# Ledger of designs, part 4: VHH binders against tRNA pseudouridine synthase Pus10 (pus10)

Target 1, 373 residues: tRNA pseudouridine synthase Pus10 (pus10), of Korarchaeum cryptofilum (b1l7a7)
Amino acid sequence: MGKPVDDLLNSLMNLLDSETPSGGGCHLCDGLLSRELGKMLRKALSELEGVELSSVKSGVSLPAILIEREDRIRANHNPPKMRSLKVTLTRLLDVAISSLTGLKVSQEPDAILIFDFERGDVKLELAPVFIFGRYRKLQRGISQSRRKCPECGGRGCEACGWKGKIPQGSVEGIVGEVMREFFSAEDYVLHGAGREDVDARMLGEGRPFVMELLSPKRRSADLREVESEINRRAAGLIEVKNLEFSRREKIRILKERSPNVKKLYRALVEVEGGVEEGELELLKGLEGAVIRQRTPKRVLWRRADITRLKRVYEVNFRRIDDKKFELFVLCDGGLYVKELISGDDGRTSPSVTEILGKKSFCSELDVLEVMVE

## First folded at step 23 (VHH)

Design m01 (from k03 with T58K)
Fold by ESMFold2, fold request of step 24:
Structure m01 (fold): chain B 373 residues (1-373), chain A 122 residues (1-122)
Amino acid sequence: as target 1 above (373 residues)
Amino acid sequence: EVQLVESGGGLVQPGGSLRLSCAASGFTFSENAMGWFRQAPGQEREFVAWISKKWGEKYYSDSAKGRFTISRDNAKNTVYLQMNSLKPEDTGVYFCAKTWTYGSWPEYFDSWGQGTQVTVSS
């Protein structure tokens, strides 16, 4: 076990000497590399145990004294072909690790081995795994992002594993915990194409998302099995579909497109003073209308207070009883439908309240489709 | 009496094209959204596409995007599905459906055609 490292060490030192300026790389390092390389290579192999990888890349951190010595040599001697010791050592370590492990060297690796020559230590940094999918929220009261731990209020404690967050009650937590288990990841972040209010359902084909799995020790899994397990554990609450391996660039695409998508909503509307079928026909005046909507009062804590112009394309309605009706709205993304209904004390116009001449409010909201194209 | 009659199905080679039609009667066509679903034997019906009533807004499943185009002709009370670059996985019975509302969830569609068979095989 230790002999393959020892055999390779002599070759590495010979190559290092041949690629350094006259005066020797070992002399530059004051013997540090000769003393530490074997130990650090063995530690690198140890760090790779139990981790599924196809590719690696080396990183090198050198003591400041060596960097300063190298800079003095450049400044004082101006050698025409002096390569950086860091670059040279990185190349040699890539070859060594690939030889010892069979892993490919890649500029976009599954993992980076950081060789810290200042401390004589090696760290393994694992690239995230990205999973694209679509989620539905089948019940109200589920947030997109994880909630604060109730025991510690977000500070971190033994009960929450010092994360300050709990997985229960959110799409991120419920989906992420299953994925974390399949990929042996440390943590996760859900990146959604927009979000819906906690008290709204998310239906239809579902909202696109990318799950970022952090420090995953596994990188492969049958995504149909992952999907099935998520849907089994979350039955009645959340459903996912169309899981596929993805990349970080998909997150950027989702964020760029989500503000410009159209949405389809269902709202249960309650009307003070009651509503008759004939009165509802007035709501056809919303079709094709441009809604002038000042930032709703309820979201001012997180959104700039500006007026936005958003279009309602189509509406449908169905009376439920003497005080309630269903409203279906096909509209621009970014329109706040609760305030389209209430009027938000005149901050949204036209509104259902304005058109009916009766105070109206949204008691239930469903997102029936997020129309990402 | 609502009637939805699909046509245009058939046998086609992979990479080929088909245009499905759905003739509608018994309701105010221009006041309803229309959709297409498909079903292979032993599988649940799968959303393919829908088109809104007035503005003609269109939405597609992930499997249909870039290959299929839904359209409607309100003068002929007809909905179309142009299917290009067909794959064996597209094989199934294609159903036309109408909804007073919208969406891709089958329970929102209140009337269905009997379907037309599409078979993509080499």
Scores: ipSAE 0.506, ipTM 0.828, lowest interface PAE 2.7, mean pLDDT 87
Fold by OpenDDE, fold request of step 24:
Structure m01 (fold): chain B 373 residues (1-373), chain A 122 residues (1-122)
Amino acid sequence: as target 1 above (373 residues)
Amino acid sequence: EVQLVESGGGLVQPGGSLRLSCAASGFTFSENAMGWFRQAPGQEREFVAWISKKWGEKYYSDSAKGRFTISRDNAKNTVYLQMNSLKPEDTGVYFCAKTWTYGSWPEYFDSWGQGTQVTVSS
């Protein structure tokens, strides 16, 4: 610490007095700042202990009565140089904190110190850390997101460590738990460029994602080590690659682009009554087709019931046996491929079922590529 | 018989460019997606790019993205790989491949060329 708190406090108070219109001290605050500022600064410093930061910003919350007084003074005397007490105090606190800690003051800080003068308390809010990467889901039965705790249903309980979610069995959990440890984060949120079903693999170059680490006490790590550790612990269930530090904006970009990103799917299709080689040629009719797809029945609980138009660009197929064939589909993002196959009782048209004139269903689905630029 | 013959490889300095060609025969070219792979010495064969059969959709590896361009001329039964801003790490044998599907995985490709050597060195 570059300067003792007491010396700094005196300096701050002098500065504050010099900037007040009355020249005779801070009459506006009735001694509040003098009484609380020292304690609050010490609290602030305490909050910063053990936290890795490069930058900080002060936030100030003032009692309403002070604001009202200030407004009255301004209204009655209209002093030309009367700066807002809040603004002045914020600036002074920024300087003080920077001086005491060596941290830079930034408008996009790693942390915000909220000085609540009404309560006489200081709260530290840590900015999240964002990590971009790609994940591959190599095994079926793994959800993208953490599942709700079966005991509490998401409310948080002792069984789930009060998180309301279970990390096991999810990409988010597998990746997030490791990252949480490395960054000493309170929690994490995975933001994926789209979603795959639990029973679908994510292959190819993997799905882009951003992991948001909440309230991290550490902000630096060797991401190669993180990557290695994730992959090691995942034990072949999933893989991550190309981890890099990122920003919140990347989440927006991923989400905005996701619906427009073409995807490549592999599906194992079973056909009731069997399928002949010659019949598969009919599926070429899907090439270039615009699919009218009403929201699948299976996802109506979480999606709006609307009709979407999606294009299938190309298809390839290979007959496996009398009842099964492999289907590859290059299509627009957001197309529900399972329903492309089944027809979803006419909600999706055209469909494999419709084209073949036989009930067909997807027994296996894989996302082979997410064609993100 | 399916034949894929690569050409255009050679020695180039870092930052240089090469254009690879793959002449295809023995199958209906326009009905198949095509891809490029490469293999550095002592390394596994890795995906570079693929192009779809009809719509000309393209997909690239992260290493190729922004530097390489895959294209095709169905009239000439040829697929191309324009490589710009070449780096030493791009050195390897480049293979043209035919696929009955799509994808970046070698198992989705059913025919391969013999490859053409690309060497990037000062």
Scores: ipSAE 0.529, ipTM 0.831, lowest interface PAE 1.1, mean pLDDT 90
Fold by OpenDDE, last read:
Parts: structure tokens; C-alpha cells; sequence
Structure m01 (fold): chain B 373 residues (1-373), chain A 122 residues (1-122)
């Protein structure tokens, strides 16, 4: 049975007095602790109610005047063992909270209790929960990220329930809504190892992703159940697999490696004027080729206009009819395959269009593999 | 007729190593990617690794990464799977297959061999 709050407060105050050099109480705080500490602790406890946590950490914000006073004292008296009031108070609060709640104190806590002594307020900040997995996008027309509300453009309106985004029709939404429920989170963010276009499928082992669950009130769940529920609700649009608890660092790793991750694509290519079997053999020239690719026109609004060098390793092709063929490409990550095909008005070279001497375009694109190491 | 014949399976202790081979015939080996799959008792066939036709690009399942190495010898029409640090969970029948399209799913592969048994047990 945790010590009553009042008893603990008395103990803490006594401890504080004993640790202050002047023996005469906390002259620095001018009674602030005696007046506010009890109230703030109770508030802190109330904030923790109903929230699943294993660890906490206290943060202390002191009024500027107290900090200045402390600095003055330090400057004038230079006491060798004067501990920072902030540090002392933080420690005391950590002990108090731990004692009262049974929660562990950690430097990487599940939550931070911010004690603002200037405002006399306590705020609880919950650390996010991270879930790693792989998703397959089995149908075209599904975006990776939630779409901005078409009516408000992301500002929030009645039509979007003031969220600014529409979860439907996106991998993020389909996965995130389920996870949000399981973890009682306020919101979510999908971090993918790269992205595919809305009209492209993501197949194979799927694209790695981390879902960040914001301000979750629950931190544990059976991820097998979560996975099953996601897949059930997705109704064949997408699939997730290999869900596991993760960390923020995983996001960094995924993002940093993404440009260097090789990918396998399947493309349906249409050729203006048609294509003969013998002409397709020319595409073997792409094997091992270094592609010079200026930022595609279609993405200039969101990407810097630069030229990148990317390698194509393997190509396979199959003629389908007089006007189209299927193309498989194993290449460096970050290569825009649609532009590899079209040439993007000479911005990408070599290209299928250039090689065939005929205008070609990608009518269908699929990501077959993201070859993450 | 396309033929794939696996060999090299056997009984090993945990932590042990095996090298599987798959001899291919009946098609132009150098023009096809090759892959390995495995099937544990009562489980579905699962992807292990594939290797590209010319440049030797490799892709592994998460379980295989760091422990298994796929390789090929086009002159011998053979694909290999070096398996190190074997675990009981690696027990199963290992299958060789070819693919034109690449990919990690069984439907992308064709002309499966009969398989070779790998048993990891203390």
C-alpha cells in the first residue's frame, strides 16, 4: 500500500530541507513547494489514471525568478555543494511518483510528467508506441498515406471530422485505425520504407513500415490479433504481416536505407506504333546500365530538381500483343521506373523509349520486392 | 523437359551447417532466376531466397538473412544454398525453383524439384 500522499509530502519536504545548505528551509522556492507540491502531485496522479504505463519521468519547469535567485545566490556565496533546485525537485518528484504509483523511473520513460511551477499545472506526455511490419497493397487506387480532406485541404472541417485527413483508401488509414483502437491512441503516422504510387500495387514480402501511435493510453496488445483484425477489415485491399513492437530508431533506419534498397518492378508497357519481338531484345541493353535521371516532372512540386545516377541490374520482358509488353526491372532504389520507360522528355536516359526509338509509357506498375537488408 | 534436382539435405545439430545444391536441366539456366523455398511439417511453403540470372543479385527471407547464402554456377547449371547456424526451426523440405519474373511468392516460380529433407535436431 503506497504511503498516503500527505505523509510522502512531509517526508519529501523534510528531505528537501535537509539537503538545502542554509538549514532554514527552501529559501529559494519561497514556499512554492509547500504550497503547490501537494496539489501538483495529486494532479499528476489524476493524469496517470487509466493510462497503461511501466515507467515515468518527471520534468520540472521553474519560474524564471527562482532561477535568477538561485543564480544570484550561487554568484554571491559560491557554495560548493549547492544542488540545483530543479535537479533536486525532479529527483524528489520521481521518488514520490514512483512510490505512489509503483511505476519505474526511467530515462526513456513511457510518459513524462511535466510539473510547471510557473503555471501551477501538470501535463502528461505519453511516449508513442511503434509497431513494425510489412504491408502488401493488393489493389490499385490505394494511397500509402492518408489523403488530405478534399474540402478543407487538411485544415479540418466537418466533412472530415476535423481531422484534416481521410483514412479510407489508404494503407495508413486501414492499418492505423485498427491500431489506434487497440492502443487507444489519439492518432497515428505510418512511416514506410519508401513509397509507391497510388496506382501501383505493392506485392512480394511487402513494404516495411513503422506505425507510430501517438499518445497511446494502452501500450500492450496481441499483435497477432491486431494483424488479423487489420487483414480482416482490409477485405483484400491490403495485407499486413510480421507485426512486432519496435522503436523510433527503426524509422530512421528504414528511411536511411530506403534510397539504397534495390527493388523489383513489374510494368506493363505500351508502345506507340507497336512493338515486335525482335525489338524487345534491344532492352537487354538496360542490364547493368547506369541511368541518368533528372527529377521527374511529375514530382518536381515536392522534390528537388537534381540528377541522380541509378543502376538497372536485371531486365526481363514478355511481349503481350502488338502494342504492349510486360517488363520486369531489378534496379536501385529511388529509380523512377515510369520515367525509365517514358524517358520523361529526355530527363531519363537511357530509357525504354530511347532504346526502342518509339514512345513508350507505363500503363501499370507493381512493386514486386523491396529488397531490404 | 525442365528438371530440378535438389541434394545436400540431411540431419544436423543445432548450430551446424549444410550446403544444398540444385541441378537444373531442360532450360537455359543463365536466363532464369533461381530460388529456394522450404516447407516445415504442417506449415505452408515459405520463401527462403532467390538469386538473379546474370548479376547475381540476392534476396532473402528475414529468417534466412545473415545465416543463409544463395549462389549459382551458370557453367554447372546449379544453384546452391549455404546454410549456417542452423536452428530446429529450419527443419523442413527444401525446394528449388526457377522464375522468369522474380519475386518471393511461390506463384512466381515454376518447375519445382522434389525437394530435399533438412532436419535440425539435437
Amino acid sequence: as target 1 above (373 residues)
Amino acid sequence: EVQLVESGGGLVQPGGSLRLSCAASGFTFSENAMGWFRQAPGQEREFVAWISKKWGEKYYSDSAKGRFTISRDNAKNTVYLQMNSLKPEDTGVYFCAKTWTYGSWPEYFDSWGQGTQVTVSS
Scores: ipSAE 0.628, ipTM 0.865, lowest interface PAE 0.9, mean pLDDT 90

Design m01 (from k03 with T58K)
Fold by OpenDDE, fold request of step 24:
Structure m01 (fold): chain B 373 residues (1-373), chain A 122 residues (1-122)
Amino acid sequence: as target 1 above (373 residues)
Amino acid sequence: EVQLVESGGGLVQPGGSLRLSCAASGFTFSENAMGWFRQAPGQEREFVAWISKKWGEKYYSDSAKGRFTISRDNAKNTVYLQMNSLKPEDTGVYFCAKTWTYGSWPEYFDSWGQGTQVTVSS
């Protein structure tokens, strides 16, 4: 158990007095610390109750008038040993909090206690928890991200529990709701290594993702249990695997690498006028081909209209019937496979449509692998 | 008849290395992707790595990344798995498989070898 608050306060005040050039009390703070510090410290302790933490850091906000006074003193007297009141106070508070709670002081803390001396209050800001994993989307019609609430358009309303988003029908929601419970988090954000279409499955080893849990009151959990619970609740819609604790940096890495990651696709292709077995052999021409792909029409609203060069490495195909065949494509990340098939009115070349000389379209698309190195 | 015959398994100390081979016959080797799977005692068969048919593109499970290398020699109709920095958790029967399609799922593979035992223990 930490030292009694009153004893600690006295010690802090004595220490503060000893560090002030004027001696005999804090003339700079004009009694502010004597009046408010005890109350604020008690508030800080109360904020920490029920929150799982291993480390903490103090932040200090001082009234502007004190800052100005300090600057004036510094300008006029230039005392050689005058440390910033803010810095001194921060240090003292760190020591106090650590002493009272047993928490370690860290520059990368689990939480920051913000002591606002202007308002006379203390706020606790909890660092997020990050969990890395892979998800498989086993059913079509599931979005990666939560959709905006249709009632409020993202503003937050009663219908959405003031979140502005609907968790149902999304990977983010399915996974995030469970994790939120385990970590007693306020909210969550899924950061995926790329995206698949809503109507596409994500199969194979799954898509890498990081879940960011916001303001978690708990920071530890058995991720095997979390994984199991997610998969149970998902009821076959999605599944997650290989959950592990991670860091914010992982998000950056995933996002930066995602565009360059090769992908494996399975597509069901329908051909107007039908397709013969011998015609499919023409698709071998896609192997090793560099595809010139102008931004697909369907995504122009959110993407710049540019032409990208993407490579198809290998293809496999199997005729299903007179009008359909299955196509497997190993290609560069960022290649729009639906448009590889359709040609997108000539915006993508070569295309299946172009090669076959028949209008073709993708009726089903699956991401089989995101080949993250 | 399609035949896949694995070899190169054995007992190795943690941190050791093994090189597995799979000799293929009975099909056009160069037209098929090849893969390695493993099965630990009491566990399901899991994906380790696959290599594409022509371009030689490789894909690994998370557990294999950085430690294992899949390769193929089409002239010899053989696929290899170089395993370095082996761990006790790598213990299991390793299977070679072929697929006309692509993927890391066992169901995409249409032929399997009998497997070779790999044991990593001190």
Scores: ipSAE 0.607, ipTM 0.855, lowest interface PAE 1.0, mean pLDDT 90
Fold by OpenDDE, look of step 23:
Parts: sequence; structure tokens; C-alpha cells
Structure m01 (fold): chain B 373 residues (1-373), chain A 122 residues (1-122)
Amino acid sequence: as target 1 above (373 residues)
Amino acid sequence: EVQLVESGGGLVQPGGSLRLSCAASGFTFSENAMGWFRQAPGQEREFVAWISKKWGEKYYSDSAKGRFTISRDNAKNTVYLQMNSLKPEDTGVYFCAKTWTYGSWPEYFDSWGQGTQVTVSS
């Protein structure tokens, strides 16, 4: 509307006075609102500059003393029409902001303006933007998540731009840096449907993920362009596809389903002493098998030592040479396939090693499919 | 010799449905996973769906999810693709494929049909 702040301020004050039983908000707040509201409104408007929003909501933080005062009044006099000062102010500010900016007031806003009357300041909190897609990790040696900064160990330093993490060499970083630019975000978090090892490729249709963009100043972008740019910059290390705008709920869905999601793996297996074609047929015994798998030794430092039951549904294999074969495993999510192969000194049973009666180990692992419904 | 013969393609309006069939011969059908791919003009062949050999597990591309259903009849040595809510973007040649294992990558398929044309147009 382009309504001047001063005019609006006067209107707000009048409204506030009319809604307060004590003859005006000024009596309750000892003039605090009158003194600070103009400044705070201007600050709010300044915070909104350059930020793409469709909706906003006001939050109000009042000094404790005002709340106590209000409570005392309520306790002693219990005026029938006494409304919460906080609620009243919030409503008035919503109207004011909407009027001044043209933004819609929503209960699920793109941003929240927090009016802190104790500090006399306004803070803008931007809701994150969520992008869903699939990524393929085409090269080994790429982590899913950003690594801790080696210089600061995650504390944040100049070397890492005070993020505590290094984007390079990670799916999260490769994808997130591009998205951050497009959305002018402060940071990002990749939420994947499960994890793969650094040395494992993610192939097939790719792993579903949601990128959470934190405090984005832009909320719209051509995701085709974003996708193209990511893929270009990734230079064959990874690729993303099927980017679409999403919601936080998608993260929950991905995470909740992840342990139960079936996965297809390809493993290159090396067998000590060699393997004959006929011996591989023994591996059919894994089909339908329930695997008892104690936490692998290699991950005990970060996971509880427990025994999990996971199912292998189907297996296929192809002998490559006298010492190697490819193993394809369709199994429950969360099964440690490397240990399925090695047996992990008996911690995983049945295992390829156990079945063949020969020590076997996984030299290459690929995730071929994450079967998310 | 492995033979895969697709059928059921045709012209359909947007929102329409088609059911593709693939008759398989020359191998033990029940011991192989089967899949469907499609190829639009000027585009690369893309994965649509596969069905596992034993457990009947199904996997779909994102574009197929919720609209397409893959199934198989081992007694008839036939794999099916029920396609609902078809879109113009679904236009292409649909190929039936036999896997030597299972998955969504073409390299894991060792035999292909000749394909059946699906055209979604107003």
C-alpha cells in the first residue's frame, strides 16, 4: 500500500489503546510500545529488503516485567475483556506488516519477524526451502555429507569460512554449494535416504535426497537450471536429477522409511583360494535368508554394538575369474553388505565366507538401487 | 534363443491407459528378473520398471511411480506394464528386457525386445 510508517504507527497505537482495558497499551507498558514500535517497524521493513517472500508472520517477545504486570492485573481485577498484550500486539503487527509490504500473513509463513521488545530489536527468521531429487555418485571417494574441516575439526575457522565443514569431496557440498547460490542461502543440509560408504558408488536411479536450504533470500529458481549447473560443476563426479520443490515432511518420510527400504547392491568379491563356478551356486542359500549381523567392527566407534536381523531376498552372481566374482544382493536396508561377504569374524551369519568355506572380501561395493516407494 | 515380443502399444489420449505385454521365450522365465525401458525420439533409453525373479519385488522410476504397474505371469512367460494416467511425455518406444540379474541399468539386461510404440497425444 505504500502507507507511511508514521501513519500506520498512529493507527496501531490507537487500536492498541482501544483494546486495552486500562485505557491503552501505554499504561501497561509505561510507554515502551510508543517509544519502540516505530523504530522496530522500520527495522522490520529493512530486514525484509532484498528477501523474496510471499508470506510473513509476526512474533512478539515481551519483557518479563510486562507479562508479570499483566498477570497481576488479571489476577486482581480479572477484567472480562482483557486480551493478552502479546496476542494483541502480534495481530496488530501482522496487519501493519501486511499493509506496508503487501505480504500475506500466514500461520506457515516464509518468514517470521520477531519483535523483541526487551531488546528493542527485530529479527527476521526465514523458513528453509526444500528441494527433493536424486543423486548418483559416479566416482568413489566422495562422501555423502560434508566433512569436518581438518583445520578446526568442526569448530569453524577462516579456512572453512566458519562453517566447520568442507564442501569439496562430498555430494552435499557439490550439490549444496550450487543451490546455496541460486537461493542465496546461508547454508544447506542434505538429507539422504540412507547412506553409502565413501568408497561406494551410488548408481541406478540414484539416492533420493532432500536439500534443506537455510535462510534463503530467494525462494524460487528454475530447478532445471539448478540441475544443469550442478551437473556441470560436478564434472562427472556426481549427478542429480528430477529436482523438485518439496517440504520438510519429505525428510521425515525419507528417514523413516530408510531402514526398511530395500536396496540393491553390486559387490566385487575376492575369494582367497579361488572360486569355481559350481561353488557360486551355494550362494543361492542366501536367498530369503535372515542375516544375523552384529554391528560391524569397523563402525563400532560410531554405532552401538547390537545384533540386527536383516533379510536377503535375492542374489545373483557372475564369475569374473578364478578369484573374483560379482555378487548382486537385494536386501533390507541397513544390512552391511561388506560384512555379509566377509562374515566379520563370525559377527555376520550367514555370510559368503561361511557359505563358501573360504575367506571372501568385498573389494568394490556399489549401491545400484534404493527402492523407495 | 531368447525372444522378447512386446505388444499393447498404440495411440492414446492424455489421461488414458495402456497395458503392455511382453511374451518371453528361450529361457527359464521364472528365474529371471524382467524390466521395461522406454525411449523417446532423440533421447536416451530410460528405465521404467523392473520386477524381481523370486520375491516379486518391484521398482519404478520416479516418472512411473504411482501410474505404472509392472507384473508378471510366470505361467504365461509374460511380463506386463499397466500404464495409467498417461502423459504426452510418456510417448516413446517401450522395450521389454531380460536381466541376467536385476536392476535399472541397461547393462544389467542381456536381452531386449524390438519395442512397442506408445503415443500419447490429443
Scores: ipSAE 0.607, ipTM 0.859, lowest interface PAE 0.9, mean pLDDT 91
Fold by ESMFold2, last read:
Structure m01 (fold): chain B 373 residues (1-373), chain A 122 residues (1-122)
Amino acid sequence: as target 1 above (373 residues)
Amino acid sequence: EVQLVESGGGLVQPGGSLRLSCAASGFTFSENAMGWFRQAPGQEREFVAWISKKWGEKYYSDSAKGRFTISRDNAKNTVYLQMNSLKPEDTGVYFCAKTWTYGSWPEYFDSWGQGTQVTVSS
């Protein structure tokens, strides 16, 4: 297809000459455009091979010397309505790429081709693909986010593919690896509507998330097949459902809404010194209570030390044995239930410990529902 | 003896509406959360909606949001499901359920009605 590229190159050179405010020739480029444009166009076409796209946009990076020459012309000649060389080249490259490939030009493109005239190189930058879904964690011990690579401590090495993270043991990794394969992506980031502790289950209809697939060479896939394969590979550990294509805007919406959603929890509570059925009735005092909760000590390393006011709406409880009971809590998002139980040495009040007058702690936690509208 | 009796099912055209009712007896209605589930032929039972016991907090499945409304009348011991903009995929048997605890997962519901058939013709 060298002939169609050469023909287009000649047409582009004629158009560049006619659109330059200098009236003709390659005055600003000192011959750069005529010498390198054909090579860069062919490089751009090779970058697009094997990549599924519907739209494209060109980007242009010019050497400083050309920018300085343009500035001198503008300062010395003040030509009316002079277009910058960068803008003119960008427009012409958009036309050329669209003509050669059939891809449409878009301001929100699937890919950007960066024409670097200083280095004589072309780079392809692929827009991410976003997949919305819901996940359940059926077992404890699974983190939401990927863990640091143990070989390099997060710096990146051959063992981790220079990512600094490993896929094992996380929702992000288990789900993301399957999606990466289907979309031929280089990497992924899971954006959750909140998160649960590693030792908690995530049940109910599941926690909403958006998976961001980075540098994907494919942009379409049968999401029913993707869902089925994730659930097959992760059987017994996690489940996903309601996968659908999404947009970056959904991430912002999920993150903005998640602090204001209500949550349902089940906690297994252990009581020092034991607990009797009649004592548990005191916990009815939590219904409708506003909990004053200072940032729990266990999360101070990553959270600002502030006092939050959070409401508990409804509770239920059931004695399991002489030392344990189940607590069910419908509450505001952002309430730390482990500290609602322990009291966190008075940093959370009221608390189960305070109400029972006995040291209590949460030994198991389940998120029964994340009530995102 | 817990009894949950659904009514209000029937045949409706796509885009139509139905209101389901569930009359409850044999337990303290106001101390229990209530839910609706549905089951299409050959499918597993699917969560539709639940409503909390006292504060009236509501939660809906993704398929129900924006179209269905759950409500309760504690004086009549009745829970309702108003279903609007019905689609053929809403066809199935709708079950009323109660739970002493909470949740949308069927295993957290301790008592179930016999169900009422909803058929959305295509």
Scores: ipSAE 0.488, ipTM 0.817, lowest interface PAE 2.8, mean pLDDT 86

